# Ledger of designs, part 4: VH-VL binders against TBC1 domain family member 23 (TBC1D23)

Target 1, 182 residues: TBC1 domain family member 23 (TBC1D23), of Gallus gallus (Chicken) (q5f415r38to219)
Amino acid sequence: QLPADLRAKVWKIALNVVGKGDSLASWDGCLDLPEQSIIHKDCQELIDRLSVPEDEKSVLLLDIESVITFYCKSRNVKYSSCLGWIHLLRPLVHLRLPRSDLYNCFYAIMNKYIPRDCFLKGRPFHLFRLLLQYHEPELCSFLDTKKMTPDSYALNWLGSLFSYYCSTEVTQAIWDGYLQQA

## First folded at step 14 (VH-VL)

Design a2 (from y4 with light chain R32W)
Fold by OpenDDE, look of step 14:
Structure a2 (fold): chain C 182 residues (1-182), chain A 120 residues (1-120), chain B 112 residues (1-112)
Amino acid sequence: as target 1 above (182 residues)
Amino acid sequence: EVQLVQSGAEVKKPGESLKISCKGSGYSFTSYWIGWVRQMPGKGLEWMGMIYPDDEDTRYSPSFQGQVTISADKSITTAYLQWSSLKASDTAMYYCARLDYGEYGWFDPWGQGTLVTVSS
Amino acid sequence: DIVMTQTPLSSPVTLGQPASISCRSSQSLVHWEGNTYLSWLQQRPGQPPRLLIYKISNRFSGVPDRFSGSGAGTDFTLKISRVEAEDVGVYYCMQATHFPLTFGGGTKVEIK
């Protein structure tokens, strides 16, 4: 595990976001998506779980909500609670990064480590099934008999970069190794 | 030496597609933005957009949004600017430049430029 | 968009004499982190632009000390203390604080 005081720097380097600068400079600052209430709720829940000092909660909330909102707007994608973005942001929020770095790290993870179209019935899960069929045919057959598709058991894991069911500490330990390996 | 080398001059007709290139060398290509700048004949500099090759984050000027496509192939340290359908008004010199936005906010170095001429 | 206004459009100068170019932005160029991403570029005839000054007043590597930048907020100035023949060209200010990035209209420096 990385020392806590070095994790932010190491992750920024590992994710290669040091040179990106303020990616939110083009943002209009408006939190006005159709699903904004859901975004806000999920962000608030995240903050409540992190035991952040009361005087820092409002700023942090705005930062996280801004990151998600800008990501959705810039990429023309819709936010959903089932996507696991909040879980991705959890270990990043612990780094106490400026908003710009938070976004850059989030973007980098989403782009480089999360499979594209990682949602229910998404293409990655079809591919996953094929791989499973090839490498573990008996297991694949067993799962098929149980009508268990890969997205039913793997979406939460892959969509969150293994953070969904793990504590922040465990996730950070995993990411320390995984991000530096790339 | 850090340098950007652009593809050669292009002569095209209206309606034709075009893709010009900018190859970076001498630095970590994936760690800096590559920007494209248009300069019409006898006119000033216009920022078109930029791309971060590592994660392919792409930004456009509103004036050029939907008019061009910026892309990059980090495996060969090359950025691209392309048109699906050229117009006579696209006649200009096009520069690529490296942007160190993380620390300095400057463009350096610049490519030598690619002259694009669109005429009937 | 941030509008960058340069004055004058043309600056005829006698060799050895000073030149001054002004750049005014429509909004403050101070970033929330405290930096001001204002740069000056030089474009000699038939050449690509060249970086001269960054963050208002810092000379880029290899730039002669006769070039200097100053200013704050919305008003910036590039000065050439003693114009040389090689200084002929068009000078542009550029802001990178706000998206989209924008350039000034340019100032043509010529020898009388």
Scores: ipSAE 0.865, ipTM 0.935, lowest interface PAE 0.5, mean pLDDT 95
Fold by OpenDDE, look of step 17:
Structure a2 (fold): chain C 182 residues (1-182), chain A 120 residues (1-120), chain B 112 residues (1-112)
Amino acid sequence: as target 1 above (182 residues)
Amino acid sequence: EVQLVQSGAEVKKPGESLKISCKGSGYSFTSYWIGWVRQMPGKGLEWMGMIYPDDEDTRYSPSFQGQVTISADKSITTAYLQWSSLKASDTAMYYCARLDYGEYGWFDPWGQGTLVTVSS
Amino acid sequence: DIVMTQTPLSSPVTLGQPASISCRSSQSLVHWEGNTYLSWLQQRPGQPPRLLIYKISNRFSGVPDRFSGSGAGTDFTLKISRVEAEDVGVYYCMQATHFPLTFGGGTKVEIK
């Protein structure tokens, strides 16, 4: 486990985002996606769960909402609460990064550690089922009888880089090891 | 030593395709942007776009969006600039340059340039 | 796009005399994080551009101390305290604060 004061630096290096720059530099900052209310709600909920000084909450909220909104706009993807992106941001917010770094880290994680098409009925979950069938055929059969597809239980795991069910501290410890192994 | 070496001069006709290269060495190729800059004869510098080789994040100037394609192969530490159909107006010197966008916002070093001549 | 306007277009200078180039941006180049990504480049005849100054006033490695940069916000200046023969070329300002990156039109420095 990394010392708290070094975590930001180490994670930035591990994710190779030190020289990436500010992707939001010329963004108009418009928070106007069709699903913006959902984004805002989830971001607000995240902020409310954090021990952030009251005078810093508004700035932080704007930062994380901007990160999500810009990500969606730039990649032409739709936000959904079930994807678990907010849980990815939770450990990153604790690093107290500027907005530019926050986005870069988020982007890097989404690109390098989250499987492509990580949503309900996504391709990764088909592959996951095949792997399960090979390694644990009895378990796979059991789950099939229960009509439990991998995306029904593993989306929260993979989509959040295993942060969904973990505290921030535990997540940080996991990511400390995982990111440094890359 | 950090350096960028570009491919040789090109003489083409209008309508032809072209792909020029920029090979980096002496540094972590995946940790810096590679930018492309056009300089028409007797004119100034024009930023065309850039690519981050690590994840192939690519940015274009609005003026060059859809006009060229920037790509990279990090396995051989090479960036590319390509045209599907050249125009006479594409005649220019093209430079690649390493960009530290995150911390300093400067280009260094620069390639030696690739002269592209398009004439009928 | 940010328009970078350089003046003068041409600067004939006597050897040993000072030169001054101005660069004005259409908008403030101060990033919201506080940095100003304004650079100066030198392009000698027949050569690629070379970085001289970054972040307004920082000399790049190997750049002689006769070169200096200053300014803030939208107004920037490159100064050469004593022009030498090797300083002949075109000088460009560049901003990297806003996307897309943009260059000034260039200033040609030549010896009288």
Scores: ipSAE 0.669, ipTM 0.881, lowest interface PAE 1.0, mean pLDDT 94
Fold by ESMFold2, fold request of step 16:
Structure a2 (fold): chain C 182 residues (1-182), chain A 120 residues (1-120), chain B 112 residues (1-112)
Amino acid sequence: as target 1 above (182 residues)
Amino acid sequence: EVQLVQSGAEVKKPGESLKISCKGSGYSFTSYWIGWVRQMPGKGLEWMGMIYPDDEDTRYSPSFQGQVTISADKSITTAYLQWSSLKASDTAMYYCARLDYGEYGWFDPWGQGTLVTVSS
Amino acid sequence: DIVMTQTPLSSPVTLGQPASISCRSSQSLVHWEGNTYLSWLQQRPGQPPRLLIYKISNRFSGVPDRFSGSGAGTDFTLKISRVEAEDVGVYYCMQATHFPLTFGGGTKVEIK
């Protein structure tokens, strides 16, 4: 695994968000969407399953909830649990980014690499997990095999990023879970 | 060599639509915000909004929200400013400028400007 | 919105003499990460704006050393040590710390 601070820098460069700056500056900070309780519940469930120190959970919860809330406001999109955004946010949370960088990375992934029609619960993350399980090559090698379709390009790009930065231990655990289901 | 080249002057009537362009060259177009600035005749500068072309993140000044649409086509390194229904008060010089929002907080370079005239 | 107030509105200056332009912001321009995103622009008659100074005091490439910036927090100054004929125009301060981005009202520098 790469050191955490280097991994965060590489992700920001790979997502092309270094030049984006403090994109949260335009937000008033209000967590007041009609569906806010659903957002809060899903964020709390993610935090409860993370292996992070207890004293960091409250800050991280606010960061994640803020990112989802502002994304919904800025894109005029209604949140629902079946969109699967929590699974997309999980690897970003482990980068321990400042909130503005977390938002910039999330926005880039949502708008560049997730097909516009993929709002069904679990669908993009199940595919993403399958790609993660079967891709061991270095990010550079995987990029050399890119497909030209927009959907396959976005999925291959996300898969190669995760394959590059996932530990063998994590890959093994995912494989064990998959084989137990088969 | 970094340049922003804007489309030519426009003369329009109230109620007509208009789309003006700003083409960037000599730099990584997708790695910077492109902002639009209005200057009414004899007056100062007003920031209208900006777009990050790579992910199409678009922000508007509250004064211009709903009045204009900012967009970009990164395949031809071009940003756009668009009105669905022009008003006489839209008569102004319009500049695009590249914004380094991540490190320096500056506008450089600026386009040459597009004069839009909306007649009575 | 952050109000940027420039003084004077007009600065007629004898050729070769100094000029000083003040910019005051309604709130601190210090970003929570520590930088102050205050810039100075020059607009010559009939031309687009041109960047002179960024982050208070840093001279942009190709800008003559007779231009200097100073200040902190809410009070900022642009100085021209010896005004030349080509310095005629309108000077704007601009902040990018807060959203929306805002400009000062401008200061016209002209030769007396």
Scores: ipSAE 0.546, ipTM 0.796, lowest interface PAE 1.7, mean pLDDT 81
Fold by ESMFold2, look of step 14:
Structure a2 (fold): chain C 182 residues (1-182), chain A 120 residues (1-120), chain B 112 residues (1-112)
Amino acid sequence: as target 1 above (182 residues)
Amino acid sequence: EVQLVQSGAEVKKPGESLKISCKGSGYSFTSYWIGWVRQMPGKGLEWMGMIYPDDEDTRYSPSFQGQVTISADKSITTAYLQWSSLKASDTAMYYCARLDYGEYGWFDPWGQGTLVTVSS
Amino acid sequence: DIVMTQTPLSSPVTLGQPASISCRSSQSLVHWEGNTYLSWLQQRPGQPPRLLIYKISNRFSGVPDRFSGSGAGTDFTLKISRVEAEDVGVYYCMQATHFPLTFGGGTKVEIK
């Protein structure tokens, strides 16, 4: 549990992005991807659900849209709503970071904690189910009765670090604990 | 104390591949950019690009985009500059340097340089 | 790309006398956060470059007091108050405010 100002500084240190500086300087600022309208829609939906003043929403919308757009350009990745990136951004946007810091944090999370192909069926999801069954057998049984596969619920948790299923306050508390283990 | 040690001089022919290295020591290798700088014989300095080893974020000068590959292996605190097919015009001294992009905008320290000679 | 223009190209200087090197950028080097990321480097014959001055006027650790930097915006100056034999070499300005990072063309300081 951290005060909000200190949380931003601790997360930047834990994600090891203090030294990255203005990584957006290499970007021309153009929001011109073929899928840009999808990116905009998803960002708008996130912003609409935030409890920030309306005069701040347009700036924040541009920030998160810029972060996603440049990340796609710099990694040569095609954006899709199914990737869950909005859920990873949600706890970060509440830190009120400058756009360059937001990008650096997002990039670090994506490249250190989200495997490149975590949305593919594979061996990590079998291990996740085994760990879930060992620790939470009743939940595992419940998910089986709802016909939710391990890759289905693990993808949402791994891809979003709990952001999709938890409130921002709970997600930040979980990330505070998780990042402090580094 | 803080130092960057580069691999030795190379003599190559056009069309050959090459990968030169830059090993950092005495500091947190993953917490700074490593930049690559070319100095052609008798000429000034040209920034080629940089990598942030911790998350592999890699940026290229437009002049060098597609001409080289910059990479890093943080487990051995080493950055690399790589050509898939050398040209005679690649003959130059190549420096690596640690970039503090977050606070000061400076290059310090510099490696000793790797002389690459490409000739028939 | 930000063009960094250095003058003079060559600066022959009598030992013990001052030298002054100019660097002009094609755009302001003031970063949106407020800092100006303008550095000066020295390259002695046969050696790699080394940092002298950062953020316009701050002397890097171990750099003698005879080196000073000044300027603002697009115009910057490196001064050596008393040139010594060890100061022979090429001096470069460098900007890290804009992408790509760019260097000046260099100014050769030599004793005559």
Scores: ipSAE 0.573, ipTM 0.807, lowest interface PAE 1.8, mean pLDDT 83

## First folded at step 17 (VH-VL; from a2 with heavy chain T30D)

Design d1
Fold by ESMFold2, look of step 18:
Structure d1 (fold): chain C 182 residues (1-182), chain A 120 residues (1-120), chain B 112 residues (1-112)
Amino acid sequence: as target 1 above (182 residues)
Amino acid sequence: EVQLVQSGAEVKKPGESLKISCKGSGYSFDSYWIGWVRQMPGKGLEWMGMIYPDDEDTRYSPSFQGQVTISADKSITTAYLQWSSLKASDTAMYYCARLDYGEYGWFDPWGQGTLVTVSS
Amino acid sequence: DIVMTQTPLSSPVTLGQPASISCRSSQSLVHWEGNTYLSWLQQRPGQPPRLLIYKISNRFSGVPDRFSGSGAGTDFTLKISRVEAEDVGVYYCMQATHFPLTFGGGTKVEIK
């Protein structure tokens, strides 16, 4: 709905990260987690799916691998592919942000909007249903007729937000709408 | 007006815990880092660390990592500095200050300071 | 850590005369996005620090025009064109370009 360059600006304002600064400044730049090979593999798969010039892919790969690595170090979290962070990163990567802005946006989403633990009938799960009804009403209606609760289909919240049923363009449109209200 | 108001002076013994506060008013508390600065008696300024209240992103100077805990409660626009076990060497003036890390790289305003005295 | 070295450590000055304070950093303070996040603070006796100058040379609101900042890269200067009695205190440079944030050791300005 928004041009890509304006969308990046709107997302940074709505996520309240414009004034946050260079959050990677405290990181030594080392990609040395025990999970580093799986992080690299997941990032490579994401990059391989992007429509960017081949000579830009290596820089972008380093950026997203750095974001994941520093987030794990900063939050003392063990990376796993089943967490689905690549799916959260996909719409952010399309904004073509500098690495520090990418990290700040990712950190804000993870810490403000994504549930930290698995639990049923929380506020984040109901927000997911509201977003789904706004953008995919037939799917939401179908899930309701199968007696699936928001908690049931929100099980993929971290790993596959909207990507199981939605394209990247639709996923960005949902976030555009959500962030415009914030 | 934009203000940071700190909790009052403290007199403690070694080994005791302490939590001091810094309440912000007159600005969007969530949109700025709050930093903590130590000034030992007769000495200069030392940056201890900072917190971004909106997402609780917290950073420590290496010299203070593990020595103190920085936290914030954005619902009451208050940042905190706390020790689990004070030492006599923690005797100092402690300032909070608002940091605009993204555009200006400045500390403004500063709190009035909280004097912490730890005597054996 | 970026070391910020201030000279002189003490600057006794005759009232109405200029003062000049130097700050040298151990590395360039130019941030990758292009700005240089060097600030000058004033701490009067018994008071919290007060912002004077930001980004090398910009005077903060309410700071008298007798204060000026200059420099680039690793070398920075705060000048007071005519020292007044109220200027007595300790002056600190501070950098926010690199982590951790660091202060200079301070320069005490006093009237002879």
Scores: ipSAE 0.519, ipTM 0.773, lowest interface PAE 2.0, mean pLDDT 82
Fold by OpenDDE, look of step 18:
Structure d1 (fold): chain C 182 residues (1-182), chain A 120 residues (1-120), chain B 112 residues (1-112)
Amino acid sequence: as target 1 above (182 residues)
Amino acid sequence: EVQLVQSGAEVKKPGESLKISCKGSGYSFDSYWIGWVRQMPGKGLEWMGMIYPDDEDTRYSPSFQGQVTISADKSITTAYLQWSSLKASDTAMYYCARLDYGEYGWFDPWGQGTLVTVSS
Amino acid sequence: DIVMTQTPLSSPVTLGQPASISCRSSQSLVHWEGNTYLSWLQQRPGQPPRLLIYKISNRFSGVPDRFSGSGAGTDFTLKISRVEAEDVGVYYCMQATHFPLTFGGGTKVEIK
């Protein structure tokens, strides 16, 4: 586990985003997605759970919402609360990064560690089922009888890089090891 | 020593395709942007676009969007600039340059340049 | 796009005399994080560009101290205290604060 004061630096290096710069420099700053209200709500909930001074909350909220909004716009993807992005951002927000680094880290994680098409009925979950069937056939059969598809229980887990069910401290510990592994 | 070495001069006809290269050495290739800059004969510098080899994040100048394709192969620490169909107006010197965009926002080093001549 | 306007277009200078080049941006180049990504490049005849100054006033490694950069916001200046023969070439300002990155039109420094 990394000391808190070094975590930001190490994660940035591990994610190889030190030299990326401000990815939001091209953005007009407009928070106007069709699902913006949902994005805002989820971001607000995240901020409300943080132990930060009241005068810093508004800045953090804007940063997080900007990161998600720009990501959606630039990647032409739709935001959904079920994707677990807020949980991905939670440990990053604790690093107190500037917005540019926050986005770069988020982008890097999404790009390197979150499977493509990680949504309900997405291809990764078909593959997951096949892997489960191979490694744990009895369990797979049991889940099939219960009509429990992998995306019903694994989307939150995989989509959040295992942060969905973990505290920030535990997630940080996990990520400390995981991000430095490769 | 940090170096960028570009491919040799090209002489082409209008309508032909072209792909020029820029190979980096002496540094972590994946950790810096590679930018492409056009310089038409007797003219100034024009930023075309750039690529971050690590994740292949690619950004174009609006003026060059759809006109060229920037790519990279990080396994051989090489960036590319390509045209599907050259025009006479593409005649120019093309430079690649490493960009540290995180803290400094400067280009260094620069490749030696690739002269592209397009004529019928 | 940010327009970078350089003046003068040409600067004939006597050896040993100072030279001054101005660069004006159409918008402030101060990033919201506080940095100003304004650089100066030198291009000698027949050579690729070379970095001289970054972030307004910082000399790049190996750059002689006769080169200096100054300015703020939208107005920037490159100064050569004593022009030498090797200083002949075209000088460009460049901004990287805003996307897309843009260059000035260039200033040709030549010896009288």
Scores: ipSAE 0.828, ipTM 0.921, lowest interface PAE 0.6, mean pLDDT 95

## First folded at step 18 (VH-VL; from d1 with heavy chain G35A)

Design e5
Fold by OpenDDE, look of step 19:
Structure e5 (fold): chain C 182 residues (1-182), chain A 120 residues (1-120), chain B 112 residues (1-112)
Amino acid sequence: as target 1 above (182 residues)
Amino acid sequence: EVQLVQSGAEVKKPGESLKISCKGSGYSFDSYWIAWVRQMPGKGLEWMGMIYPDDEDTRYSPSFQGQVTISADKSITTAYLQWSSLKASDTAMYYCARLDYGEYGWFDPWGQGTLVTVSS
Amino acid sequence: DIVMTQTPLSSPVTLGQPASISCRSSQSLVHWEGNTYLSWLQQRPGQPPRLLIYKISNRFSGVPDRFSGSGAGTDFTLKISRVEAEDVGVYYCMQATHFPLTFGGGTKVEIK
């Protein structure tokens, strides 16, 4: 586990985002996605759970909402609460990163550690089922009888890089080791 | 020594495809942007786009969006610029340059340039 | 897009005399974090561009001290205190604060 004061620096290095710059520099800042209300709600909920001064909450809220909104716009993807992006951002928000670094870290995690098409009925979960069938055939058969596909139980886990079911502290400890192995 | 070495001059006809390369050495290739810059004969410099080799994040100038494709192979520390169908107006010198956007926001070093001539 | 306007287009200079090039941006180049990503490049005849100055006034490694950069916001200047024969070429300002990245039109420095 890294000291808290070094975590931001180490994660930035580990994610190789030090030289990437500010992706949002020329963004107009418009928070106008069709699903913006959902994004806002989820971001607000995250901020409400944080133990930060009240005067900092508004800035943090704008930062994380901007990160998600810009990510959706730039990548042409739709936000959904079930994807677990808020849980990915939670450990990063605790680092009190500038918006530029927050986005870069988020982008890096999404790109390098979250499987492609990590959504319901996504390809990764088909592969996961095959792996499960090979390594744990009895369990796979049992789950099949219950009509439980991997995405029904593993999306939250994989889509959040294991943060969905863990506290921020535990998640940070996990990521300290996991990111440095890359 | 940090350097970028580009592929040789190209002579092509309109409608042909082309892919030129820029190989980096002497530094962590994955940790810096590679930008492509066009310079038409007797004209100034034009930023075309850039790629971050580590995660292949690619950004284009609106003027070049859809006109070219920028890619990279970090395993051989090489970036690419390609056209699916060349035009006579694509005749120019093309430079690649390393960009440290995180701290300095400058281009260094530059490749030696690749001259592309498109004529009937 | 940010328009970078350089003046003059051509600058004939006597050896040993100073030269000054202006670059004006259509809007502020100050990043919200406080940095200004304004660079100056030199392109000698038949050569690729070379970095001279970054972030307004910082000389790049190996650049002679006769080169200096100054300015703020939207107005920037490159100065050569005493022009040498090797300084002949085209000079470009470049901004990297806003996307797309843009260059000035260039200023040709020649010896009279």
Scores: ipSAE 0.824, ipTM 0.917, lowest interface PAE 0.6, mean pLDDT 95
Fold by ESMFold2, look of step 19:
Structure e5 (fold): chain C 182 residues (1-182), chain A 120 residues (1-120), chain B 112 residues (1-112)
Amino acid sequence: as target 1 above (182 residues)
Amino acid sequence: EVQLVQSGAEVKKPGESLKISCKGSGYSFDSYWIAWVRQMPGKGLEWMGMIYPDDEDTRYSPSFQGQVTISADKSITTAYLQWSSLKASDTAMYYCARLDYGEYGWFDPWGQGTLVTVSS
Amino acid sequence: DIVMTQTPLSSPVTLGQPASISCRSSQSLVHWEGNTYLSWLQQRPGQPPRLLIYKISNRFSGVPDRFSGSGAGTDFTLKISRVEAEDVGVYYCMQATHFPLTFGGGTKVEIK
């Protein structure tokens, strides 16, 4: 368990984004995607669930919406709610990072740990099963004993790395352990 | 000790494809942007774009967007600049350089350059 | 795009005399976090560029103290207090505060 302030520094180092700098400098700041109202609604729902002061919520909302918007523009990807990005962002927003650092962390996680085609092309449960067995063999053995397959839980987890089903504290603890291995 | 070594000079015809390389050594390759810079004969420096090898985040100067492809293979610590169809106006010296975008805003080191000549 | 204007375009200098190179940006180079990412590069004949000065005034490792940088906001200067024969080449300012990254047009320093 890491103190919250140190956790942000450790995550940036472990995600290898310290050298990435102000990656948002290339963006014009426009929130004008066709699906922007969906992005805004999903971000507002995330912010409404956070236990942060009301005067900080509008800044966080803009940061999260900007991160999603620029990611979609820079990757040429259409946003939809079922991608689970909001749940992946939740543990990151608790780090209280500047917007550019938030984007850099999100981008790194999305590109290093979330297969892009898991929702578009097919079901990469074989890869998920191998990752689970490699990193959490006792949990994998337990799930096999109960005849739960990776299919029954993988899609919700692949899109959000546990954030969808776990509290922020538990999700951060899992990430702390995982990143220390890398 | 920290080095960027580029592929050799190229002589090509208009319409041909080309991929030139920049191999980094002596540092954590995936922790820094690699940029490509063009210098036309007798002219100054032009920033073309950059890539962050660890997550392949790629940015282009508006002047070069759609004209070239920047890529990297971090397993062999190599960045690439690629044209699908060369023009005579692509004749220039091309440098790669490591960018410390996070703290210093500097280019260091620079590769030795790759001269690309496109002529009939 | 940020335009970086260098003057003079050419600076013939007697050996041992000072040289001064100006760089002006079309808008402030102060980043929202407070730093100013203005660098100076030297390109000797037939060689790649090399870093001299970063963040306005900090000398890069191995750069002689006859090179100094100064300025703020939009107006920057590189000075060479005593030009040596090995200082012949083209000098560029470069900004990394704004996207896209841009260079000045260059200033050629020559002896004579």
Scores: ipSAE 0.479, ipTM 0.770, lowest interface PAE 2.4, mean pLDDT 82

